# VHH binders against q6dbn1, part 11

Target 1, 243 residues: q6dbn1
Amino acid sequence: MRCISCREEYLPRNAGTCKECYVEAGETEEELKREIDDLKAKVAFLRLSSSLDHGTSSTSRSFTDVVLIASEDNAGSPPIPAHKSVLVSRSPVFKAMLENEMEESLSGTIKISDVSYDALRTFVYYLYTAEACLDEQMACDLLVMSEKYQVKHLKSYCERFLVTKLSPDNSLMTYAFAHQHNAKHVLDAALSQIVENMDKLTKREEYMELVEKDPRLIVEIYEAYLSKQVNTAAGGTSTSKTS

## First folded at step 4 (VHH)

Design k10 (framework vhh_ozoralizumab_d1)
Fold by ESMFold2-Fast, scan of step 4:
Structure k10 (fold): chain B 243 residues (1-243), chain A 125 residues (1-125)
Amino acid sequence: as target 1 above (243 residues)
Amino acid sequence: EVQLVESGGGLVQPGGSLRLSCAASGFTFSKYAMYWVRQAPGKGLEWVSEISSSGSYTKYPDSVKGRFTISRDNAKNTLYLQMNSLRPEDTAVYYCAAPSKYVRPFPEGTGYDYRGQGTLVTVSS
């Protein structure tokens, strides 16, 4: 007999295997249904406009007063409607932009460069809900945006996620990324992993890329390594110092 | 206005070869790492290759390592992908991709800020 889900053939003594796969698929489906229902409830909540600022309007559906557009490089992506009040309350950068007589405040349009539509959409969703679904690339994109727009909690959330994805294979480039975007938590974690695998540093293909692109980062890595070796030697070997 | 225009795709038999080209404009091509990514029918984006700004460093996933070669001509603002020993599973739309203005620690990810329209590669007998 073969299990439909896993396509494995099994003997009668293992007759439960196909049922186990079926149960797992059913559990996943039920989890996804619950998540969809939760998301629908959140969307329904976000569509409610009960602010006193909108109470004098006869139109009551969704009262957005600004649109965000992903860069010209993503031409063809739809504008993302939002509320100035939400952006201002979540980001001091948007507050400065929208509370002064800047072009964005006057036009009601904010153009954001160097971001994909999906990243911008997720960023805006986070500003409303304080939730974001992260993979490795989305975490990097949202980290960059959270730094640019000074959304401190999102930056921290993305850093915590990226630290869980650190490996010897990505630590050099993660270190460079964290350095570029002032991601101190990721920077420290990546540097520690590099230093722990220092014997492999010059064997990495990314090492040559970093030497070409930013040799100062290599100097910083060696300095951190030397500092750790000195501290480890002092802690592992008792030295008698005369007064 | 970053623009990426891919060309060179087509129908090829298993074991055949194709060379893809990507003409880049609107940014200083020689200062950025570049990528090739592909999307098979009904699947997500898959990273295929990476090349450093100078061309000195290249990276490939195991699925194409030894068969595909990425290269660039910074004087012509052109990116290339030489595909040898093509297999039916290489059938996909191939995209030239440029990063945002920052280092990408996860090129295996699906979030590429700038992509062209793509060029279709069909490997079939």
Scores: ipSAE 0.065, ipTM 0.416, lowest interface PAE 4.0, mean pLDDT 77

Design k11 (framework vhh_ozoralizumab_d1)
Fold by ESMFold2-Fast, scan of step 4:
Structure k11 (fold): chain B 243 residues (1-243), chain A 126 residues (1-126)
Amino acid sequence: as target 1 above (243 residues)
Amino acid sequence: EVQLVESGGGLVQPGGSLRLSCAASGFTFSKYAMYWVRQAPGKGLEWVSEISSSGSYTKYPDSVKGRFTISRDNAKNTLYLQMNSLRPEDTAVYYCAAKYVRPFPEGTGYETFDYRGQGTLVTVSS
């Protein structure tokens, strides 16, 4: 037999796991894990079609009526099967698209530009499950998609994640990204961090690039800084100003 | 200064294995998605593997799926590519590449990177 944690072989005389690689867990943690596993099994059962065949849980065997294709991947990524009813119920943009038969030429195929296969697959998975594993790039990709397809809950989820990743090193570029994609929560958080670190702003390599590409964003940063200075001074304490 | 330095290339027999490494410096490695791309003699640049900034997701084309594994160590600012069951068609110069999260709209995909290394040669031959 194999240890359940590390999958290493162990002797049957050992108490159900590899003794040398076992990490002890509390009774409360073990009980909660069992409850979570039971709930996952119940959810999986509820998602299965009522039938005598256990193989009906396959996505490729469900009654999908549309496929989505990521057009950014020129390598010919596989189409992602989905249900029009799910897309329509989660996104008013997909609703408009699929209820206007002329727009998609009745092909049953939706081609999505400027998105990788992995981002599209994760986006579709979120529409079915309300779950997504995020990192900085995936959060940005899914935020763009959530704005385009008007999936408000996913946009909020991605914004909360991106706020936790803000730093002085990325706040200027994050501000520009958020401004472009109407991500107000990220925008406000990034702007606050920039204003708190104004002494570093002109030292950023990205500063000159932003001045050239979108100077109004730099003006907005300075205006926000001046507004904070005025509000701080109106509070009647000069020592509350920083730098 | 920004620098990506690949290592681990060399001559290997068909069916053999190699592990490539890429040492990154001069930028915040943990905020960049990382890529391995290759160029065979007389051919264009070909995408080989991709890994998210946190390492939580990876992607491969069908030509290397199941044979190659990309990984990263953000504490060491290092990217890896484990190549197994190598074939003569895998012969190429392998490049490490980095792409920051999308701050501005651009439609460049895998062929446009913020940073790219100088490459390491992999030759699969009998």
Scores: ipSAE 0.000, ipTM 0.174, lowest interface PAE 14.8, mean pLDDT 74

Design k12 (framework vhh_ozoralizumab_d1)
Fold by ESMFold2-Fast, scan of step 4:
Structure k12 (fold): chain B 243 residues (1-243), chain A 124 residues (1-124)
Amino acid sequence: as target 1 above (243 residues)
Amino acid sequence: EVQLVESGGGLVQPGGSLRLSCAASGFTFSKYAMYWVRQAPGKGLEWVSEISSSGSYTKYPDSVKGRFTISRDNAKNTLYLQMNSLRPEDTAVYYCAAYVRPFPEGTGYEFDYRGQGTLVTVSS
């Protein structure tokens, strides 16, 4: 018999789809559901969409009424022009800043400390487009900015990216970062990865430093491991995938 | 122990080229974005270039755009900066730099690690 999906022959005790194609179809359905949810969230975020790319110079743009300045990189980076209406619609922190006659509203300049020009540039671009090219460092930088300015959609986007980059080699570092910045989805995923590779925990480069700087994180890992062992013995594995 | 070791600096005439290298150890190099920064005599640190963890995305300030190219070899844990059409104003100590944010102690978005630096002098 042949699988109706892949047309490969299989043992003739099943009619229609082979087991491999059935599993594949289930995984594709979950992936599509995630994509639909992501697109719905992106559409909701972009309810009032504006474009920053009008073919003008980085220092000159039409109809912008505020500029943002990165103060950390010390490179003398140019101001990033933006629209107050876009910032207000994306961030309740910017709304408070710009609608309450704050110094930033009066001067038309927002100075943002503790961010590189590149991170700030990418953050502003995301506010306009809901798109950002992420690597692990940019995702971490934007995650922290999303907390500071309460941009929930960006925080979720960065967390999803970081979860896809989890490995046994980076899970302890990622767990510590997620704990520091209240990144619950990343925290849970990293913890699951660590617990699954528990025999390697003490062999991690970061283990001894975490024991000294934040021993509670290590205690939480051991507590989660013990809880999983009890649950596994009583009723099977509790390791879950994020949808 | 995290170490970044730069090499390749030297004296070059205006219009010349140099290739800087940075050997990284003590962390998972392929998981972090890397940076080149420089400090000219009597000036503060200036960002020169950035490359994503995969190498797929690079950024440059206008002062070096079109003249400098950042690249990386994740298999060799090495970062590079190809500098072409060098000008006297490019004279500086060049540093390889990274942000490392695995630990729960407070952090700024300043560079957590920099190498010892390599001196580039553009003069006859």
Scores: ipSAE 0.000, ipTM 0.108, lowest interface PAE 17.7, mean pLDDT 74

Design k13 (framework vhh_ozoralizumab_d1)
Fold by ESMFold2-Fast, scan of step 4:
Structure k13 (fold): chain B 243 residues (1-243), chain A 126 residues (1-126)
Amino acid sequence: as target 1 above (243 residues)
Amino acid sequence: EVQLVESGGGLVQPGGSLRLSCAASGFTFSKYAMYWVRQAPGKGLEWVSEISSSGSYTKYPDSVKGRFTISRDNAKNTLYLQMNSLRPEDTAVYYCARKYVRPFPSGTTYETFDYRGQGTLVTVSS
């Protein structure tokens, strides 16, 4: 067998790469890991200056010029201090709100409805750091917020997370959610999961509800299933097939 | 069959006004809360306004608060959106939507919609 990189002959135990090419690849990997570690350290240092942890605002820490308030029916969530410049640079919706002479720009207070304190705090933290600790609930809440405030990068991040949590048990509801919020990456992945488990579709509690409320979604599922069956019967697509 | 039909969109200059209408049929309109949502070219859906089934309670994001007013006429099965002080950033397709509360796989619930109309285009440019 020959090395994939340099084409030198080697023993099969070397998994397609000669020793010299393997060492070179390992050196590049180590350099990239060091670069990632340096970037993480810089982000951590910058985070210490933002006063985002626990919403603790003081004049010695903050230099913040706006506060965000989560308005749930249960009053009492603390305000989240932030910088207008960060919000404006991350969200065209916040840009429109804050760069015009609106009440929010003048008062320095932004009230966000129907969002939990934890979701809002995590959303703001993402705007500063491009990092968020997600579970399924948080990913869904942040996906809705990313759509509302037009934060494309956060929407993509939440979609990638939700795809990792797909199962036969949650795929139908995840498909409906993704369709509703134009989450194409999640939608395609959920549809694939449903199509692979079609024998369970009509047994889901959510099935009849979707048939009644949004029959087009169900039609799209059946159409995708039929398309897959036709393609399977005809054989797979081949890149060697000339057109 | 549930049907929502929007109208009133068009081209308007910055600072201008437009009133959108939504004709609802196929369900008991007076028993559902309603939304206006919009989608700018190449962007995701954005919530614009919400009105309770009775019309007594309304809700707006800060981006349109003070400029947009949602209202409804339950006798006519019609939803309205009055848009004032329009900006280029308001350029979008505007959809009328029926409120629906859905459970998510994680066990949380979120407010969404089960039906929306075909949309009406609003272009704000000089």
Scores: ipSAE 0.000, ipTM 0.140, lowest interface PAE 14.3, mean pLDDT 75

Design k14 (framework vhh_8dlx_2)
Fold by ESMFold2-Fast, scan of step 4:
Structure k14 (fold): chain B 243 residues (1-243), chain A 125 residues (1-125)
Amino acid sequence: as target 1 above (243 residues)
Amino acid sequence: EVQLVESGGGVVQPGRSLRLSCAASGFTFSSYGMHWVRQAPGKGLEWIGNIYSSGSTFYNPSLKSLVTISRDDSTNTLYLQMNSLRAEDTAIYYCARKYVRPFPEGTGYETFDYWGKGTLVTVSS
């Protein structure tokens, strides 16, 4: 049978679509669903903002019912006012926190540890607008937050950004970061960069730190390199000793 | 010994431009992201923006069109260019180092570990 999308031959059991087109369609559907959810949240925020009477004292609060506080060494940062309804709609973790009678739901205050004010503010801004301006540091910060609070589209956005910033010089640290935070797209891209530059691996200052703190990562790098060499040899690379 | 020293503050007329500098010493400046933060009299800290070691920048959206952050890794200097200064920009301006280690264990994650003493900018006629 032929795939209805790409017209490539497939097993009859694959319900009229080849396996690759079926997987691709599922991935596209998941991406579109995330984008639709982000747009819905953005529209909901805009509608809420437009419904406010900007000439009254009630606009001073903007009907915010929760504040978020960044908790780090600079704990003098201002509280970030927000709406529980927005947080709940954008994050399953905030939903669990605020709807299941946790302390945050009762006190109206959410204290977030191990986050800078700038990262938290940008994260909250993203929840309202589906927009964030990234640099490498902010992309790392927001990737961690998107994983913790299960904001899938933001995680994908940060991963795409970090892949564009990969170089031989940062790939080892980026690989370690991606491994720690389940950033599969960044992890795969960083690993490819490292494997292409194996002669530089042991010369990185970070190499010995990783050997000490997480030797599994180094083993995985060598295993990937060996797998590539086996595949390359089978693919037609014979020897450099031929003259 | 890590040190951050801001300079370039002073009295400036509304509508003018001003460039602040932050001289860094005691660490490998090129390896760290740097931030600018300000505090107006009687107010809390307001984040202005940051610049990563790569040179990528991110700004407070309210200030994005009015400020530019840059760095010179050869001189270990961080800069804040401010244009169209207003009376509301009167504040003490601080440079700060943000240190992030992606490893799960170590010295901590996402921390501002060093701040300068600040430089005062007064916008008045």
Scores: ipSAE 0.000, ipTM 0.153, lowest interface PAE 12.6, mean pLDDT 74

Design k15 (framework vhh_8dlx_2)
Fold by ESMFold2-Fast, scan of step 4:
Structure k15 (fold): chain B 243 residues (1-243), chain A 123 residues (1-123)
Amino acid sequence: as target 1 above (243 residues)
Amino acid sequence: EVQLVESGGGVVQPGRSLRLSCAASGFTFSSYGMHWVRQAPGKGLEWIGNIYSSGSTFYNPSLKSLVTISRDDSTNTLYLQMNSLRAEDTAIYYCARYVRPFPEGTGYEFDYWGKGTLVTVSS
């Protein structure tokens, strides 16, 4: 009989689909559900912007009342025009800054240190649109900014992206980065991948550097590995993943 | 502009304690980890330890019993407490801002440094 989805033959006569197509459909359904949830979160984030400007869309950049400037270490970067109302609605840190920092509020200029022009521009674009084009570097930069300015949705978005880029080659450095920036989701994912690839840990160039500069992170990795072995053994299985 | 200004150095007798300070400005201090490093005359840089934004501290194993790193985020100040100072502790002490590690990087890096404060341990 032919599978109704892939049209490949299978031996038992079933009115339906082959096991492979059923599994694939289930995986696609879960992926689509995650996409729908993400889009719903984006819409919820952006809907708050409809209360900011009477008759104007989030795409309008007319009547800007503030400019953001990347740090003086990037002398010559152009100022990024924005609306105080958007910054305040998206970030409790900008809200505090603009309400309590009279000089910045009156001057209409916010200097942001330790950020590239490209990262700052992308961050501001995200505050307006809930969209950002990420690579690994931009995801790291925006995660740092989302932590500083307390932009919850952007932090979550960057963490999800970084988890998809985890590999045995980058997991140790990603773990250290996540630990420094309170990126719990990335931290847990990176730690899991390190623990699954413990035989490669001491082969990393970064291993000895971390042993010198941050030995507690290495201790935490070994503690997690030992905890996993104990819990797996306590489960009464002979398939404990140890190496 | 990012600035780090170390202070508290000077001439100290062997066996005494000393606390160094690092005043930070131009960035959100509470969001960054910080390092202490030192350089003795005619020698390379020696990493002393670091403190994460969370307050967790990590020390060079050769120095772990002799130093304590702390921070006060309300005053944007980093501290290095040193006990039982010896002649070999004579060095210029630098604070540095902790850079996030990157997959392509060489491990932990420092992006901004102070000018340093000289500690001389002598009778």
Scores: ipSAE 0.000, ipTM 0.099, lowest interface PAE 19.3, mean pLDDT 75

Design k16 (framework vhh_8dlx_2)
Fold by ESMFold2-Fast, scan of step 4:
Structure k16 (fold): chain B 243 residues (1-243), chain A 124 residues (1-124)
Amino acid sequence: as target 1 above (243 residues)
Amino acid sequence: EVQLVESGGGVVQPGRSLRLSCAASGFTFSSYGMHWVRQAPGKGLEWIGNIYSSGSTFYNPSLKSLVTISRDDSTNTLYLQMNSLRAEDTAIYYCAAPSKYVRPFPEGTGYDYWGKGTLVTVSS
């Protein structure tokens, strides 16, 4: 067989590559592993200790100067202690809030509406560590928060996760969600999946609900489909022969 | 305190019908959409369907012909009617309520309020 990279002949046991390309791939893998290890060490060094970290009496969780409260629990959730310096460094919205002598800056309390305690806790932890464990629901909750507080790196992280969960069955609702929360990457991916499965669009139970509540979203889907058809036709051979 | 209490489970023979109930308290039930989900032994959660505050229903396509969801806002009760029960319907059945914003993944977890579930065993 011929190598798929260099086109040289190889033994089948080399999984479609010649020995030279296999060795080169191994060297690249080893180099990338060293790079990953270096980056992990740098991230660990830069990681801030959060007030949410458990299992130590470290003073790194002390000197908090603000508390965040999840307001959806109707006064049931514990306050989350944090540092103004971390919030300001991670979010231009928190920076504006805390620097403009608003109520939050004066009281030392930030009340966040329409968020669960678990989502808020994970959001704050991400601001300190740049790490969050995502499922579909947490990714949606954190995407909403990242858009509201303009935390671009968290928004990108959540969007990448949500794109991996796209299917024909959820693409219509994912499109609507992404549109509502300005999630451009998810929006484009969901729209592409819908357009490639147009025969399934009207069979979704959510279709009629969207037609009633936000018909412009449905119009935008049809417009995108028509645009794809036109662009496909325009991208054909430049044959100028007329009838 | 928000509470959801499922009832109506038990051992039932294949081909029979069963109606599950969910009693809700501690919140304005009539203002919330409600969901039914189930978990078979050793399996993940499977979304069955939902009913909006308006009464409109949406079902998992694989279960649509076999189940009906309804609600009685005067008694704060949610119902799941199941027909033509099969051995594969053996599961713990939960009622659940989402938080008050749009959730695009109804098959996923992340509901704000859950009951403890009611066990349905389909065997001869």
Scores: ipSAE 0.013, ipTM 0.193, lowest interface PAE 8.2, mean pLDDT 76

Design k17 (framework vhh_8pnl_2)
Fold by ESMFold2-Fast, scan of step 4:
Order: structure tokens, then sequence, then C-alpha cells
Structure k17 (fold): chain B 243 residues (1-243), chain A 124 residues (1-124)
């Protein structure tokens, strides 16, 4: 049969769409779902901002009911004031934390481990404004926070940024980072970069560290490399002109 | 939360030995790869030795056979045993945890934990 999307022929036992188009459509659907969630969050924030401008008294407009503290040795770093309603609306993890009679809800203080003051401040700013300025370090920090607090748009934004910074020299550690933090788009891009540069893998100073800490990552790299070699030998698509 | 405190530096004659220690006062030492760096006056910081959480070691060529890095996870302490010291080894020595996470960008600042350093002077 002919695929309804790409018009390529496929085996008749496959339902309505070729396997490749079905996988691609599934990936596009997940991306669109994230974009819809992000737009809903931005619209909800804009509506909240409008309600505050038109319905909030001067006393409650500036009133914060929670503070966030970065737990990196912060003798002197100021707490970050916030509104529970904003945190709850933007993060299901903060919602669970603050809607129960937990220490954070009772004390009005949320301590966030293993984060710098600048990263936490930028994260909170994003929850209010849906904006963040990224460099490589901030993108990594905010990706970790967005995964932990389930902020889907910020995670996708950080992943897109990190993919633009991939090189053969950083791809092994970027792969390990993406694997630890469920960053699928970075993971796939980093794996492709590693497989294209396999002759450098064992020469990376981080190689033995990963063999010890998570040997499955290394096995996955070798498996991906072997799969690519098999597909290439079987006459897969080649962009190189043969002499 | 974390603080690295180096100790053991001092003045020694060429051919002497010195043992540096780095104590962790507040984070999960056993989970991190640890390193010793040094910086001589007018030079950039350079890696001396690295040890993974599991104990695998890597050394700069200029210290191989003379220096030994080790760790005691129960005491949250990192060590650098320096033997056959040369005037060229004169530097400020720093203990470093390279990151709380796997490091995609090793030159980046931020989550890298650095101590204040301990001075090693090798002179006659």
Amino acid sequence: as target 1 above (243 residues)
Amino acid sequence: QGQLVESGGGLVQPGGSLRLSCADAGFTFSSYAMAWYRQAPGKERELVARITSGGSTNYADFVKGRFTISRDNAKSTLYLQMNSLKPEDTAMYYCAAPSKYVRPFPEGTGYDYWGQGTRVTVSA
C-alpha cells in the first residue's frame, strides 16, 4: 500500500500509514502537546496579570506568601519572594507541595537543593514572565529545575538551546547529562554526534568515569553505532558522493 | 550546600615530599568525581590529578610516577601525596568538585566547587 502522508509504499499488513510516518506523526504530536501546554500557561499568566491590574487591592498586589531559598552555601544570599498561587499554577510539583500541610506550606519557606541563587532567581522569573536568558550553564541548571518541577516549556526551551551548542568535544558528557535528566531531544542529538565521531570516544577523559558510574550509557552508544553501521551497509541513505 | 577546605601546603626543599588534604564540610563527597588543580604565578590553572567516585585515577604527564591522588569517602577527604618535588611544582593547589551534575561544558563556572587553595613552595 501507499502511505497517506508521504506516499511511500508499505506492506499491506501495516495500518493506513507507513511505520516511519506513524513514528514522525507521534513525535510531532508530542511536540505540539508541549507547545499547547506552554501556550495555555502563558495565556493563564496573562489572564492572572490582567486580573491583578483590574481587581487586586494595593495591599494584596505586592503581598508575597512564600520565599524560596537556594541551598548552595548562601550565608548572605537573599530569599526570593513569590506567590503560592503562581507556583501552584505553573508547576504540579509546587502544587502538591503547597496544597498539603507540609513544612513548606506551614513555614512559608521552600528550600531548593543543589541550585545557585542566580539559577533559582531566573527560574522564578520564568514562572512569572515565561522568559529566560540562557547561556550553556544556565540552560543546564534550568533544564534540571524544569524536569524536577515539571515545567515542560522551559525544559523544551533549554533542550533546543543545548542542541545548538553540541560539538564532538562535549557530546559524551552532554549525552550523560541528558540521560540523567530525561532530556530526550538533547539525548538523541548528542548520541548522533557521538556515533559520527566514534574514533574519539575512548580518548575522552570522561569515558572511564562513565564506564564506572553508568556502563549502560556506554553500551547504548556502542549499540547505536552498530545499528547505524548495519543500516549503512544495507544501503541506507548516503549524502556522500562515492568516487 | 558544600565547602572544600585544603590543607598541608608549605615550604619544602627539592626532592622533598608533602601530603595535601581536602576536607568536605557539607555535601555528598562520595557521589562526586574530585580533582586537584594548581596555578603558578602568571599561569592559568592546570589539572594535576582526577579521581572518580569509584576510585579510578588520571594524572597529568608532568606528575605521573611522583604524585598519588586518593580519597576516603567515609571521612569525606581527598588527598594528594606529592613525592620527589621540583621547583616547577611551586603553585597554589586547589581542590575541586567539577560539578554536582555530569559536566557537558567543563570550562563553565557556576556549580564547580573550589576551595581557597593551599600554597606549595619548592625551593632550596
Scores: ipSAE 0.017, ipTM 0.299, lowest interface PAE 6.2, mean pLDDT 74

Design k18 (framework vhh_8pnl_2)
Fold by ESMFold2-Fast, scan of step 4:
Structure k18 (fold): chain B 243 residues (1-243), chain A 125 residues (1-125)
Amino acid sequence: as target 1 above (243 residues)
Amino acid sequence: QGQLVESGGGLVQPGGSLRLSCADAGFTFSSYAMAWYRQAPGKERELVARITSGGSTNYADFVKGRFTISRDNAKSTLYLQMNSLKPEDTAMYYCAAKYVRPFPEGTGYETFDYWGQGTRVTVSA
């Protein structure tokens, strides 16, 4: 076949673009997604800023009562101002943290480990607006944060997005990720992809690593495969897959 | 062909700086998530810094504020700027590239499809 963009030859079963054109389109898409994320974050920051009375009050020109700091980011990332009432209403974990005389409640500072500034900014934007612009990396980051802070609807949104990005090439890694983070929707979808492509399972580099680190996950994959074969064979007079 | 080549290592005094480079040998660099790993003698390999194809970065706690990872897709080159080097930073530094969509550190079975041969960094008193 020929790439529809550059007309260079490619493998017949690939998408209608060659690898180079696919990568170029993917780079442009990723750049646009980053720009959208940055613009949304900027709008969220401006909305947060406009919710503050900077005009006629005392030297404290803000009604925010807490700041969030990303621990994974470079020294000098700006703190993200927020309202305790918003955090408490959106997350039972923040509610417990801020209502039970924790240090964060007393100091007015919440330090969040193992998160980039971009992910934290997007997460806070979601808490205020119920909106987030996702790419695969952001969806993974926000899924982890949604689990940690018990933001059920964001977790579901991220899982639905990740399911649309599943492929035979990423399904084993996605399965392991979903298992670690209790992402049942992604877990089930990834498992289905693996079972549909069992001939490729043992050819993945990740397969041997998974066998060594957590062989139970591999056992679960084989059990799911066997269950599918049994269920396909059961159920009546026209279920034979072999002849 | 899918081989990464690291350079820029050497001997420096504590508090010194080095810039490591990693060049690809002819695959589509811009589509890969890239990372720097290090391994000291007798220790396991550990992640130092990661950068996605989109440019989002992640750093290990022990290098935050001192190291900066960056990439130049036009030159197919990955960089690690190392400042305020400490004797504990002495290790072989490896470049890694993953085509399959990467997950945040510690959130799954992270592997990389392509590894370099490494470049040695020695920080001596």
Scores: ipSAE 0.000, ipTM 0.186, lowest interface PAE 12.7, mean pLDDT 73

Design k19 (framework vhh_8pnl_2)
Fold by ESMFold2-Fast, scan of step 4:
Structure k19 (fold): chain B 243 residues (1-243), chain A 123 residues (1-123)
Amino acid sequence: as target 1 above (243 residues)
Amino acid sequence: QGQLVESGGGLVQPGGSLRLSCADAGFTFSSYAMAWYRQAPGKERELVARITSGGSTNYADFVKGRFTISRDNAKSTLYLQMNSLKPEDTAMYYCAAYVRPFPEGTGYEFDYWGQGTRVTVSA
């Protein structure tokens, strides 16, 4: 639409070239194609999720060929029916598990340790739809699962969410969590928060615990602070200064 | 002694009782969610019971009504009261802790593990 307009109403100060308009239209087309694919996945999951919600009690056929069981949850958590084809297409770990004639492939049952039913169900929902509803707990749980099952997009999504929840009160332990799970984006953001509040570091109750359990994390914090001080001395503009 | 140390395990007859203790000399015991896990010979480690920093409890179906998890934050000690023990309860029992600041019930990888205490239930 804009390309046609530029041909007849070309004003260099307020309109792009026809080539610029063409590029913009092409990028919009690719975005729309991705959105259509996402909506198709969502529609497919809505059809499957009706079957999953009624998988054990429904008279409708779901054609699922595997069930996942959350081993952390107590009695009352139902098995989560799924399709092997979806799991293998979305996770290289599930692909290896199910295609190498492992016990899970033979039995049709995957037992997942150290995960709640809600986290597992949300994880499976993400594998089908590329969507997940997050709070701080779910973001942490799904970040751990995305690392274990090598689901890079989910890990990135959870990291972005956790960064929005960073505060001086949670940054030290969030930094420790990020180190454990190779959550680089969260790790860098938490470290920045800590370095900006260094006057509070040794006053935190958690400080002495981390010195004892994970002294390397504390060393890395001091190293980052020292690096920031060196950069400030060199340029005078690389650190946040209180005016 | 900053590590978790379990005690109270032993040999008991079916129907007997044991109380396991997990002592933590750590700085922030009261902020941790704590759990008891067990591992029977030839089997994977499984969750037995969990308690939040606030005292909310959660139990595996196979121990409901028989086991009770509790904590004493002033003494930095976690307990597992085991009643009506069965041969199937024979296992190494482990104490585990999640570190703050993770939301309670979050962080399914434990930050601290004890070395375990052995429970054998046999006639």
Scores: ipSAE 0.000, ipTM 0.110, lowest interface PAE 19.3, mean pLDDT 72

